# Ledger of designs, part 4: VHH binders against NADH dehydrogenase (ubiquinone) complex I, assembly factor 6 (Ndufaf6)

Target 1, 289 residues: NADH dehydrogenase (ubiquinone) complex I, assembly factor 6 (Ndufaf6), of Mus musculus (Mouse) (a2ail4)
Amino acid sequence: SVAAASGPGIPGSHLYCLELLRKRDYESYLCSLLFPAECQRSASALRAFNVELAQVKDSVSEKTIGLMRMQFWKKAVEDMYCDNPPHQPVAIELWKAVKKHNLTKRWLMRIIDEREKNLDDKAYRSMQELENYAENTQGSLLYLTLEVLGVKDLHADHAASHIGKAQGIVTCLRATPYHSSRRQVFLPMDVCVQHGVSQEDFLRRNQDKNVRDVVYDIASQAHLHLKHARSFHRSVPAEAFPAFLQTVSLEDYLKKIQRVDFDIFHPSLQQKNMLLPLSLYIQSWRKRY

## First folded at step 4 (VHH)

Design Q09 (from X22 with S103N; framework vhh_7xy4_2)
Fold by ESMFold2-Fast, scan of step 4:
Structure Q09 (fold): chain B 289 residues (1-289), chain A 120 residues (1-120)
Amino acid sequence: as target 1 above (289 residues)
Amino acid sequence: QLQLVESGGGLVQPGGSLRLSCAASGFTFSEYWMAWVRQPHGKGLEYIATISSDSGSTYYSDSVKGRFTISRDNAKNTLYLQMNSLKPEDTAMYYCARLDYGNEYFPDYKGQGTQVTVSS
């Protein structure tokens, strides 16, 4: 039979992406609603792709199956740049975004490669290793999001790099109580060693000063990256700002953890921000990050 | 509890044939796409064949197309792989896999495997 010029499609693939975000990445779902109408579908596809990769570790019984899923995404990306995406809803929507915005293949491959390396349960050896993970995952995702918004700007890319690192660090901190309940700790080992803190201290939910000092150092690094990104604010095109709406939640977490004196296990850190939709709308209206 | 139990592997001469079977239990077999995947010694898992829940669609890796046939019997909760014209490079541990999202690259479960050795 004849091959379609636009390639294959799946009915409801966009709704599949939105539903995936609503369940697994609600913040990104809310942010997608504030993008320009012509960019919303592609932005949702990128975030849904991120969710598909992030969930692999939790969704499979063995690392070898996880590696097979990562190989699927590598082949899917290779094939979609040949206009032959697999019949999977997120892959179809990502392929449409690639075609519409001429998305850079290198950034998609960098996300997959980094997620594949991190299928192991090992903690980050250093703050630098955590930052490299954040740059290669969150940073790449933000570069692609800027491409969706039509932004080609050095200052926007610089801001995205710092925001990506801040986001990765905060995500690691935010997930610590969840991982500790499962006997896992991913916080940078070099920072822990510097303060005489072991993984067992986090597993026991220790609130001593040295544990708080570890959290303080890590949170301070995220805060420094956010400040650096904001130092370029006036040089960044306004068209880029929707890519950075996640800084609202990022700053909220940093303020909350300061308020509880860096007690990473404090119950208030687990509370959902009921004002997040309003805060995102206000941030979007003010054209800031 | 979910189980996939493979059988039918063994030692066979080049050009020979084997039929692998996979007995599934603990889930509604007829609702899931299924696959056969293999792992040569010291290498990663590779896709071999995939079959839809209703047998309406089958897909094969290029290395086995025309030689292997995947099939299923939903009444017996059993998946099959008929392997013909076997080659030394087909030597691997063969696994039955359940597919989460209905395509050959999203397995969420696999059995213990059955060894296939093609040697003179």
Scores: ipSAE 0.000, ipTM 0.420, lowest interface PAE 10.4, mean pLDDT 86

Design Q29 (from X22 with D100E E104D; framework vhh_7xy4_2)
Fold by ESMFold2-Fast, scan of step 4:
Structure Q29 (fold): chain B 289 residues (1-289), chain A 120 residues (1-120)
Amino acid sequence: as target 1 above (289 residues)
Amino acid sequence: QLQLVESGGGLVQPGGSLRLSCAASGFTFSEYWMAWVRQPHGKGLEYIATISSDSGSTYYSDSVKGRFTISRDNAKNTLYLQMNSLKPEDTAMYYCARLEYGSDYFPDYKGQGTQVTVSS
């Protein structure tokens, strides 16, 4: 733009990040509003960056275009640490966050590398592989969020790791009906084999007991990670809690899937929680996760 | 039907020149930023040049700056890449790419590519 050409940043880059979150990641938009005022802009930049990477697979017609977009982000991050960010609104806001909070470059690169590797739409071989993906994406994002909040604490990092894994597992479960409709299944193959369930069973939207047992095992693993993160809650500094507001939605999904007896295709699992803003506010007010 | 068709690739000796063309159809070419992207055998993709819808802005990769020139003819719906002082390192498949509407950074479409080989 002409306005951007006359100054060091892009006018409206922050508004661009907020609108991207409002449209593509409404939960993160709401969570950002509950951060300390001095951290809100940087938190929004990190979440907008995540949205840009996450939407690549769904936004492009072929893998090669996706690789081009990932290459853009790798170069953007390299250039940011040389104070030469590209003229792109999310990159400008991310660069400002990097400078303000001295964000760790390795975590940003880990997110990009993991997303790029998974452009192949390849199924997870095991629960461990899914958890590694979750650690490298969601976990890295939470570590960066803790850096924005000024938190440097072993217990906070431990909680972030478990919450990131729970988030990745739940995201995989939540996306299963969508992927199955497109003849794809990403649920851990080792869990499916244990219950005698094939990927074909999910493609056919099979609701038999064995299929529900697969979903139960996967959901239970997410629940255990969330429970583990909460087990040392009192040792985590309160300043870290805004980073973990997403546990509200994680718990909501886990309760809903249990209520429908682990029927992953049940329509209620695709409905938005209309009370989410209130639930997030109450969680923030009580200072817990 | 959206199409980007590259041409002009081939075998050339080091120090030589080639001019690549990309014929666009199925969209309003004059409203989009365009790019040239290359991929050497067994390596990742590299953006080499981008050009704004009105030709008022161009960007070049450091590896080609001063040697390559990107241009466009909106009346003919054609994108060009003039490649001078070619080096063996320039050997790659060259793709014409359309950047997302209103974007100067994100591709949303590409052609099938044209091979450029620099050797003797």
Scores: ipSAE 0.012, ipTM 0.527, lowest interface PAE 8.1, mean pLDDT 87

Design Q30 (from X22 with E104L Y109L; framework vhh_7xy4_2)
Fold by ESMFold2-Fast, scan of step 4:
Structure Q30 (fold): chain B 289 residues (1-289), chain A 120 residues (1-120)
Amino acid sequence: as target 1 above (289 residues)
Amino acid sequence: QLQLVESGGGLVQPGGSLRLSCAASGFTFSEYWMAWVRQPHGKGLEYIATISSDSGSTYYSDSVKGRFTISRDNAKNTLYLQMNSLKPEDTAMYYCARLDYGSLYFPDLKGQGTQVTVSS
């Protein structure tokens, strides 16, 4: 747009977003390439913004510095809706996306606020708390992605909500071996208590039946959300489907964890899917999620 | 080795003044943008003032504009915040922060903080 062209800019800000995704969120990088050409830049900006927020918790030693970074993003969002974005490549690209697609400020603020709350380094008290975190982060990101695609549809929003929850749950499961190696466990406490499993069981990489049952219950909840989203796919406009390409990786992880009988520490779960680009292309071609 | 040490905080009456200092060590201070950030007890962070590496640019939050002045002495590796016409709502822990990559607001280092309390 003329406003974006005449406003502040950073040479190479788009390339910065793409390189950030290649290094920190390769799946989102691949998915963005399958968007309509006119939407790719904005989709990349949203995913780069998510990476900047997601990495704060792991990149800072003090909560106060983490809070300072979250405050930077709150101020950046406030200022970009006044056409005064900060001189930072992801913020500039996000500002351009906001202007091009009239992105809803509330969704951007919801992501920042939820990430800020999660800086406390505590396990989720319940499956509901994990799902609320997933809705406010991944769900908000998908709603913004639908806005980039020009989709304004109740069924698309409903599918996005379920897919966002499935993604958040699977992300929590995938990160468990990494966090346990650093003596942290974020899996829902209510599910662990139900099966008589302690945080220490995950720290010791326990593979007993009750630990597998915890993983089974959590993975089954993600599977249920994905299945529910798919149950009404015929009611979702095809223009929305690029937003849901991440279901390929969600399904891949859920199939792998089932194959290893819900052993969350099995080495095969940490291996990357070398056929992911092909699988994403095929799903995009078949127009499904 | 990278260190920021704040000083100058204290108890002051409404309408009073305080000058905060931040001593930087372990890095080339003159190459970095710097900021003052505050956090009231139990509340969120607010970026108060930001200054460019050469003092050519300064930015202030609306809540302190006209009352606070940020400055720096690159020869002494020191950042300052002159606070005038202090109000009870200025009560907070004040942090000195180093900004990375030339961004006005991207902090990568902060000090321990200095408490400012404005009360009668």
Scores: ipSAE 0.000, ipTM 0.327, lowest interface PAE 12.4, mean pLDDT 85

Design R07 (from X20 with S57R; framework vhh_7xy4_2)
Fold by ESMFold2-Fast, scan of step 4:
Structure R07 (fold): chain B 289 residues (1-289), chain A 124 residues (1-124)
Amino acid sequence: as target 1 above (289 residues)
Amino acid sequence: QLQLVESGGGLVQPGGSLRLSCAASGFTFGDYAMAWVRQPHGKGLEYIATISYSGSRTYYSDSVKGRFTISRDNAKNTLYLQMNSLKPEDTAMYYCARDSYEYGTDLYEGFDYKGQGTQVTVSS
C-alpha cells in the first residue's frame, strides 16, 4: 500500500467523520472498529461520505438545493483526483483514502449520480428499480470498501453486489415508518399494485394482510440476496469479510420483521439491538458473513 | 406430515431441456418461499433459484441465470424448475427446499426442509 500525500487538511477531520457516524450511522461506526487498524480511517471516511449524501434528500426543503449539494460532491470528487480537495472534513478524509488506496473514481461518481436521481419525491416504480438504486449506492460503497481492504476478487464483488442490494432493500423497509409519518412512501409500486395496496394504506398504518404481503415480498427479496451472497462464502477471500459485517444487522432486521408477521409499523422494529457490538465481534472472530 | 417430492430428472444430452416438479404437502404451500438447490457428486450443496411465496419475485445463481426458470402453482401446491441449454456441469442431485425465512449466520440456515431429490445427468 502507498501512504497518503501531505497537503490541504483540517485539524480533527477524522474525529468529525467518527462523530458523524456515531450520530447518524452507529452500526458503521462499530463495524469500522473491527477493520484492520491500517484500514479503519479510510473505512470511516467512505461511510461518512455515504452519510453526507444520504442526508441530502431528508435535510433540504427544495430539490434545487439538493441538486446544488450533489454538484458540490461531484466537483469535490473531481478535485480530489487532482489533489485539490475542498476545505470540508469528510472531503479531506475521503481524499486521503483515495490517495492511500487508489480508489476507483467511477464508484464514487456512481453513488453521487444515483443519489441525485433519487432526489424526487417518487416511489420506486418496481423492485428492479429499488435494486438498481441499491446496487449503484450500497454496492458501489462495498466495492470501494473492498479496495480499502486490498481485495480484488470476482466472487468478493459478486457477494458485495448482493449484500448491497439486501442493504438497500432493508434500508427502504426500515425507513418506511419515518417517511410515512411525513406523508411519503417509497416502497416499490409494482409490489404494492400486485397486492392491491395503495400509498394511502401505509400513510394510515394499515395492517391488513395485503399490506403485510407487500412487506413480506420486499423483505423476502432482501433475504434471497443475502442468501445468494453467502453461497459464495467459500470462494471469497477472508480478507474481504470485514466489508460484510453489516450482514449481522441485515439478518437481525429480517428476523425481527418475520417475528411481527411483517407489520412494518411494529414498535419493536425501532428498538436498538443492545447486543450488536457482541454479535459483530463474534461474527468477526468466526470469519463469516 | 410435511413432505416434498421431486420428479422429472433423468439423462439428457448437452443442450437439452428438463422440467423438474416438486409436490408439496403437509403445510400451507402458499405461505413459504421455495427454492431449488443441487449437489453434484462429491461436492457441497449449491443454491440454484428461489421464488417468493406469491411467485412475484425470483432469484437465480449466476451459473444458471438465463437458462433456468423457477415457477410455482399455489393452487396445485407444486414448484417447478424449467432447465434449458443444459451443460455437463449441471449434473447433480436436485432438491426442492422450503425456506422458513429464519435465515441465520450460516449457509442455508433458512432451509428447514428439503425433499429426497431427483437426479439430473447431462451427458452424451
Scores: ipSAE 0.000, ipTM 0.226, lowest interface PAE 17.4, mean pLDDT 84

Design R08 (from X20 with S54R Y101W; framework vhh_7xy4_2)
Fold by ESMFold2-Fast, scan of step 4:
Structure R08 (fold): chain B 289 residues (1-289), chain A 124 residues (1-124)
Amino acid sequence: as target 1 above (289 residues)
Amino acid sequence: QLQLVESGGGLVQPGGSLRLSCAASGFTFGDYAMAWVRQPHGKGLEYIATISYRGSSTYYSDSVKGRFTISRDNAKNTLYLQMNSLKPEDTAMYYCARDSWEYGTDLYEGFDYKGQGTQVTVSS
């Protein structure tokens, strides 16, 4: 419902967002296609914004440059609320979404601040720290997505919080083989210490029971968050359900990791789900998460 | 047949403590995550605390964090809930519940079994 304007704009900014998602976050690209038509553009803008922030860490060699990119996005968000977005396609599409849906600036800023704090490749000290990161990034993103859908509901917000935490935990697990190949481990240190497991064990692709127990504990936390969110789904308005389509991939990963007895390095965990478009469509049709 | 038998409920003053127990039988207890859920009179079910099959991972609802502690003894097939600093709002029927995800079961919709319950009443 943002009217055409002669202000800042880039032809094809929406297409830019869709192509960014198709290349860097294919799951979010597919999910965006299943949103109500009037919400698709804004949902794509939010996910494209998330990609822009998430890829900073991998796209810059110097932390200082990463900090400068985060400062750019902080100013971009401040300027959007003054109707002066920068001439950048994702920022312009995000600005349109902000105006159309009156998006909460605090949650956009929370995403940027949290990503900034995590630019230095340090492992999480605890499961609680990983959950806080997940809440402030994925959780904030889901709260904004609910605003795009016009949902203002306590139960929807509670479901979003749990689903965001499950998503952040699964993302950390799913990325572990990739990061280990680059001599990095981000898994919660307190869980590793509890089982007598070191970062070196993951770098060596150790499959001993202790390593599987670490993976089990972390995966179990994601499962419990997802299960908790689903336990009150009947209290969540159906209009919120498009925001939670990512639960399809969360459940798929959790079932797969359990079937391989929590072997985080099993090749099947990195394979694309060929049935993902169909599974997302079915979940959308069934009106559940 | 699966059986979960709760005990330890009763009447307690605000600020008091109670310890709930759940005796499990008819399945391999150590292979399942377990939970405590509660239902106040005339209200819906609320998830309180959940514990992984090994006891190393726990989840608590915001309403009980710092006050309640979930634990388990797999050798005795028993689940526990230590309840401290009890409030009138904690008054509910408390149920022991089984989570079967460890066997690749359907992750959809809540817990797959719960017991008969034990009543907790916090009143002065």
Scores: ipSAE 0.012, ipTM 0.412, lowest interface PAE 8.5, mean pLDDT 85

Design R11 (from G11 with S55R; framework vhh_8ghr_2)
Fold by ESMFold2-Fast, scan of step 4:
Structure R11 (fold): chain B 289 residues (1-289), chain A 121 residues (1-121)
Amino acid sequence: as target 1 above (289 residues)
Amino acid sequence: EVQLVESGGGLVQPGGSLRLSCAASGFTFSDYAYIGWVRRAPGKGEELVARISGRGGYTSYADSVKGRFTISADISKNTAYLQMNSLRVEDTAVYYCARETYEGLDYFDYWGQGTLVTVSS
């Protein structure tokens, strides 16, 4: 429905966000459909914003162009809090979410700043550095999602921190075959060194035991964070649980990589979970994470 | 059936060394198992001393032992080790080997029997 008079807006900006998610982040698209009706639009805006930022590194050949795109988003966020968003569909929808839910500007800026730092084609020096990246990106995104859901709770924030770290680690693992095909490896260097594994081993798609052991250690860290988040689930308000629907996909990936003995290049890891929509619906219905 | 069996404890003088062993059976490291060494001293709570992934890679240490203790694993023998160097009187404790997996809600699903380490004289 349309209003007789309204502020700045772009016709179809919401549909633009949904189509962006359907095409570039299908899991987030499915999750958005399971949010409370009054939160769906804002949740979709946050995830569309994440897609816009995530695409910068992969879509630009020069760091200077990437920096210009990040500067656009920094200015867009500054202007949103002055009620003057740019005429860009995702920015308009994000601005509406900011206004509706009084979203914390610091979290939006933290995502942009961290993505900007990661524009260099450098591997993480350590597992801690990967976890910090995950906290500042995925963690911030989950904190904002909790704000959309009206949740202000210490236990929910702690769960979000752990789930964000698990998500960032699994995203790094999941993307490894793709990045290796482009002669890039972002897996933590300290874990690789402990097993005598070089980045070249991943570029050659090496399946030797020491490479599998690297993958196991990284996957185990993600699993530890997920387990920790779940250990106090009874203390987390049920209203927070839609923010954590992504744990279904996290657990699915961790089980699949375990079944192939941590062969990161196994073809089965590229197969879609045909039951994902049903699993997300069941988790949403049961109010769990 | 999961079992963790510790060995290597004993009496040692300050500045000495001991190596603790933890033989694991009834699970594979593909179960996302972390092996931890937890100690309990008289009058003190439990302290997680060191942790290693079951595949012998990623390690972490308590600040109290960092630089003195080294955790390692022999995957072919399914055994974890805690090499304790430069031992201090305050390291005196019962040392437990423990497994952490996704199977339970508790951080440690299974515990060994414990092995006493006494640092004196």
Scores: ipSAE 0.000, ipTM 0.363, lowest interface PAE 10.6, mean pLDDT 85

Design R12 (from G11 with G104Y L105G; framework vhh_8ghr_2)
Fold by ESMFold2-Fast, scan of step 4:
Structure R12 (fold): chain B 289 residues (1-289), chain A 121 residues (1-121)
Amino acid sequence: as target 1 above (289 residues)
Amino acid sequence: EVQLVESGGGLVQPGGSLRLSCAASGFTFSDYAYIGWVRRAPGKGEELVARISGSGGYTSYADSVKGRFTISADISKNTAYLQMNSLRVEDTAVYYCARETYEYGDYFDYWGQGTLVTVSS
């Protein structure tokens, strides 16, 4: 069907979202292409929104400016539900997704609020705090993705929660070399203390056994969440599976970090998976996560 | 060769305590491995009661035992423990120590012989 453009709109807003994903979240770009055709645009909008929020902490030098950027997105979401989105390409595409799929405003606001709380240059106090951050950001994003797919199912929500936690943990691990180069460490403090490891050990790129033990414990928690999500996959409707394609890259990272004896700074962990498009296609064809 | 050997089972009265031990050989606890305690009672299926990461950093428990059982590991001895407090008649079962690894899928790949725990007055 053909619908005339009216009200707020930006030519090429969809292309802007795809280009943002291609440059800043290539994996999500590839995953979105494997969604049902009628869902691809909305899936891309959700992931582009996530990129916009994730970039705030890395792109601003002062917490005050970061807070202003988060306030922009809170107002943008509020205005979208009044059919008055701001003239910004990601906001326009997100607004279209909200209207098309009746997306739950609470999940969008939860992502923004959690990102705002974590603008500080401090590590998580515990694994539980990291998992709560992951649930509120990645988990909320997956719940919205299930809504785009038309899935309303308890088992799908449970799988999304575990996959979101695994994703958040792996993202924290994967980003550690980048953040340490900027004098920042976000790995959970309780795990570090258990092994006698300080934040300074990561800033100095220490590869000693106790540092590897910290990485092992954190990676093992992500592995457990992924395993738990998979343990009841037969109860999850197949229509939900496109939301969980990211498990391919989660598994790839967990296998790679094990092969380097949990050396978080090993160069191989920064190498792109050249077979990722094929692996995602095969996963999609097999209807697994 | 991978082996898991349980010990510490026996007869105990309701409200009592027991500590089970699982001595592992042929592999190290510093792998992507979880050590779990799985129990089986007559007429019931298998229940995973507690799990610990090989590093000892992560633990999880079944709702039926939370607050009563504590799992721990001594990496230097390559041994996992299950401290069972406030035991109930329904805790009566054969307790198995099992290794769970990602490389072998979502299941336990090696099991001990089992140790019997009987809670009776």
Scores: ipSAE 0.000, ipTM 0.184, lowest interface PAE 17.6, mean pLDDT 83

Design R14 (from G11 with D31K L105I; framework vhh_8ghr_2)
Fold by ESMFold2-Fast, scan of step 4:
Structure R14 (fold): chain B 289 residues (1-289), chain A 121 residues (1-121)
Amino acid sequence: as target 1 above (289 residues)
Amino acid sequence: EVQLVESGGGLVQPGGSLRLSCAASGFTFSKYAYIGWVRRAPGKGEELVARISGSGGYTSYADSVKGRFTISADISKNTAYLQMNSLRVEDTAVYYCARETYEGIDYFDYWGQGTLVTVSS
């Protein structure tokens, strides 16, 4: 399908971003449709950029190749701010978003740097380390999304920080069955040690109470961050709410994991929510997060 | 399909210069492809020395070679070059040309067979 080296049929950069999201980040694709029309393209570019970086760890066999890809993105971002973006569809769309919304370069660099640091096969040493990863990746992405929406507000930034941490923690939990099938476990080691749980317990799909207690503690931390962000909801400008639409899927996962008594390997946790488009639309209409 | 062929290696004295070439076929440099040079010395690990992305000429270098080596690409010849100046004994290694592309969602790497560079008197 990519057979023509110099032939026609290569999709435009915006369509490339939308197709990337539909394939690898379906929730972000749905959320992008609910943004203000003038912000949709830029929001899609940010999420496509996140997909490009997130897939590096899972798509490359050697750390050296992963480092090369991260260095490509660092150079791409540096060059975007000099109006010289590389001929790569996500980079071109991201460059357009940077120009349109005066996006803060520091946040883009923070995402790349954090992804680069986490190319190793090592688990997080602590919940704090996982939260720092979440803040620097998901948090930075939300700050940039607020900039796309034209929001400059301390309460919105505070909510974004907590939501970003919750999102990153849930992403780590959600990915655990996939990573364990590849003999990798990234769950925080300090929580595992507290409950007498080893990495091997997850590789063997152990469902004993102590393993469930590890999952419970980690999920509870995500839930606390979400509750904290919601505690000052009335102080957050409504213009910020599209940035937080993914709290719908975040809350759905936290409810599902609780219903299966924190069995992280339960098949229901990997099932698509058929009502997600309706739930996102309702949350958008109600102006909440 | 995709093929990378290195040339230009050989024996050179300390302080000398060599220019390595990497002829590419099966893709074009203008289509989100980038070329890197990776070296492997006997008894040492792999080191990414330099790379150039796309036809725009975006470049980066390892600290060990910065200021001494220059990577470039000729789009019309579909060939990448590594100009190595002020060569040192520790630059002795097999140099590989490698390709990465961001054209598609699924990445793939192609490596040349390598060319030997020996720096000695």
Scores: ipSAE 0.000, ipTM 0.105, lowest interface PAE 21.5, mean pLDDT 82

Design R16 (from G11 with R51Y L105E; framework vhh_8ghr_2)
Fold by ESMFold2-Fast, scan of step 4:
Structure R16 (fold): chain B 289 residues (1-289), chain A 121 residues (1-121)
Amino acid sequence: as target 1 above (289 residues)
Amino acid sequence: EVQLVESGGGLVQPGGSLRLSCAASGFTFSDYAYIGWVRRAPGKGEELVAYISGSGGYTSYADSVKGRFTISADISKNTAYLQMNSLRVEDTAVYYCARETYEGEDYFDYWGQGTLVTVSS
């Protein structure tokens, strides 16, 4: 129709977002299918945006190119709020979500700024620095997801903050074998120093008790954040729960790392959970996080 | 086998301090256990007050007690502590020490008998 044809758009932009998630963030793809029908498209757009930003560091060899990609997304977000989105499928879908749900620009900018700061290959100096990164990326993403769900609630925001920090910490742990194989270690330096562990110990794939104790302390911080988010579950509106479906995978990793006695290099930690779709469906059915 | 024994409860005036102890037996904190303090106030439900990892490295607090309460653990004595400062009348409750293993559920598998803390003028 004339009304549909007059707006900015790309044929298949929604399908582009779904395919991007299916290939690069399968868990988010599955979670999006369990959202209320009226929210699924916007939820997919937010997760596709996160994939685009997360891939910058992986897809570029030079920091200058990474900075140019981040500058593209900063301008794209600025222009979206002026109803002038760039002709790029993820940007178009994100713009539609911004308009539909009055998404907070500050949260989108916070994600981009934090990703830009972390384009270098330096380890986190402290657990606090890792948690700040997690809050500004995963936390912001969850706040935007709550906005998509129509939730404006202090307890929901508090739960999202704790879940975001837990997710960021677990993501750092999961990536450690991959980064170590490329001579990089991002685990918090203050925790390593506390146990007499150096970055070299992770590069050598050291299994000694002090290395396991570092992993235990980092995993414990994620576990405590998850428990805190759950401790006030009764105060969180049920409408918020779809935002927290990824706690299923978070909890699965924390259980697995414990079963291997915090051996971060154990092969079982890299195995795909074949029952993830069923686990997510059950979590959604039970109305909890 | 597994036993948790609380001590240190009692009567205290508003603004005062108390230190609760939780002596554990039948397991060690280095077995990747978590220790929590849970309180039950008269006419109210249960409230999770504080958590500590078995390593003693990581702690977490309820918003109602942040800045006033400090949880700690002495791994060599297998004992956890709750230092309670700037006590308020609303802190009056039975305080329980509880243990959880790292299984990722909102669940405590062993509880102490509880110790009464009364804050009154």
Scores: ipSAE 0.000, ipTM 0.338, lowest interface PAE 13.7, mean pLDDT 84

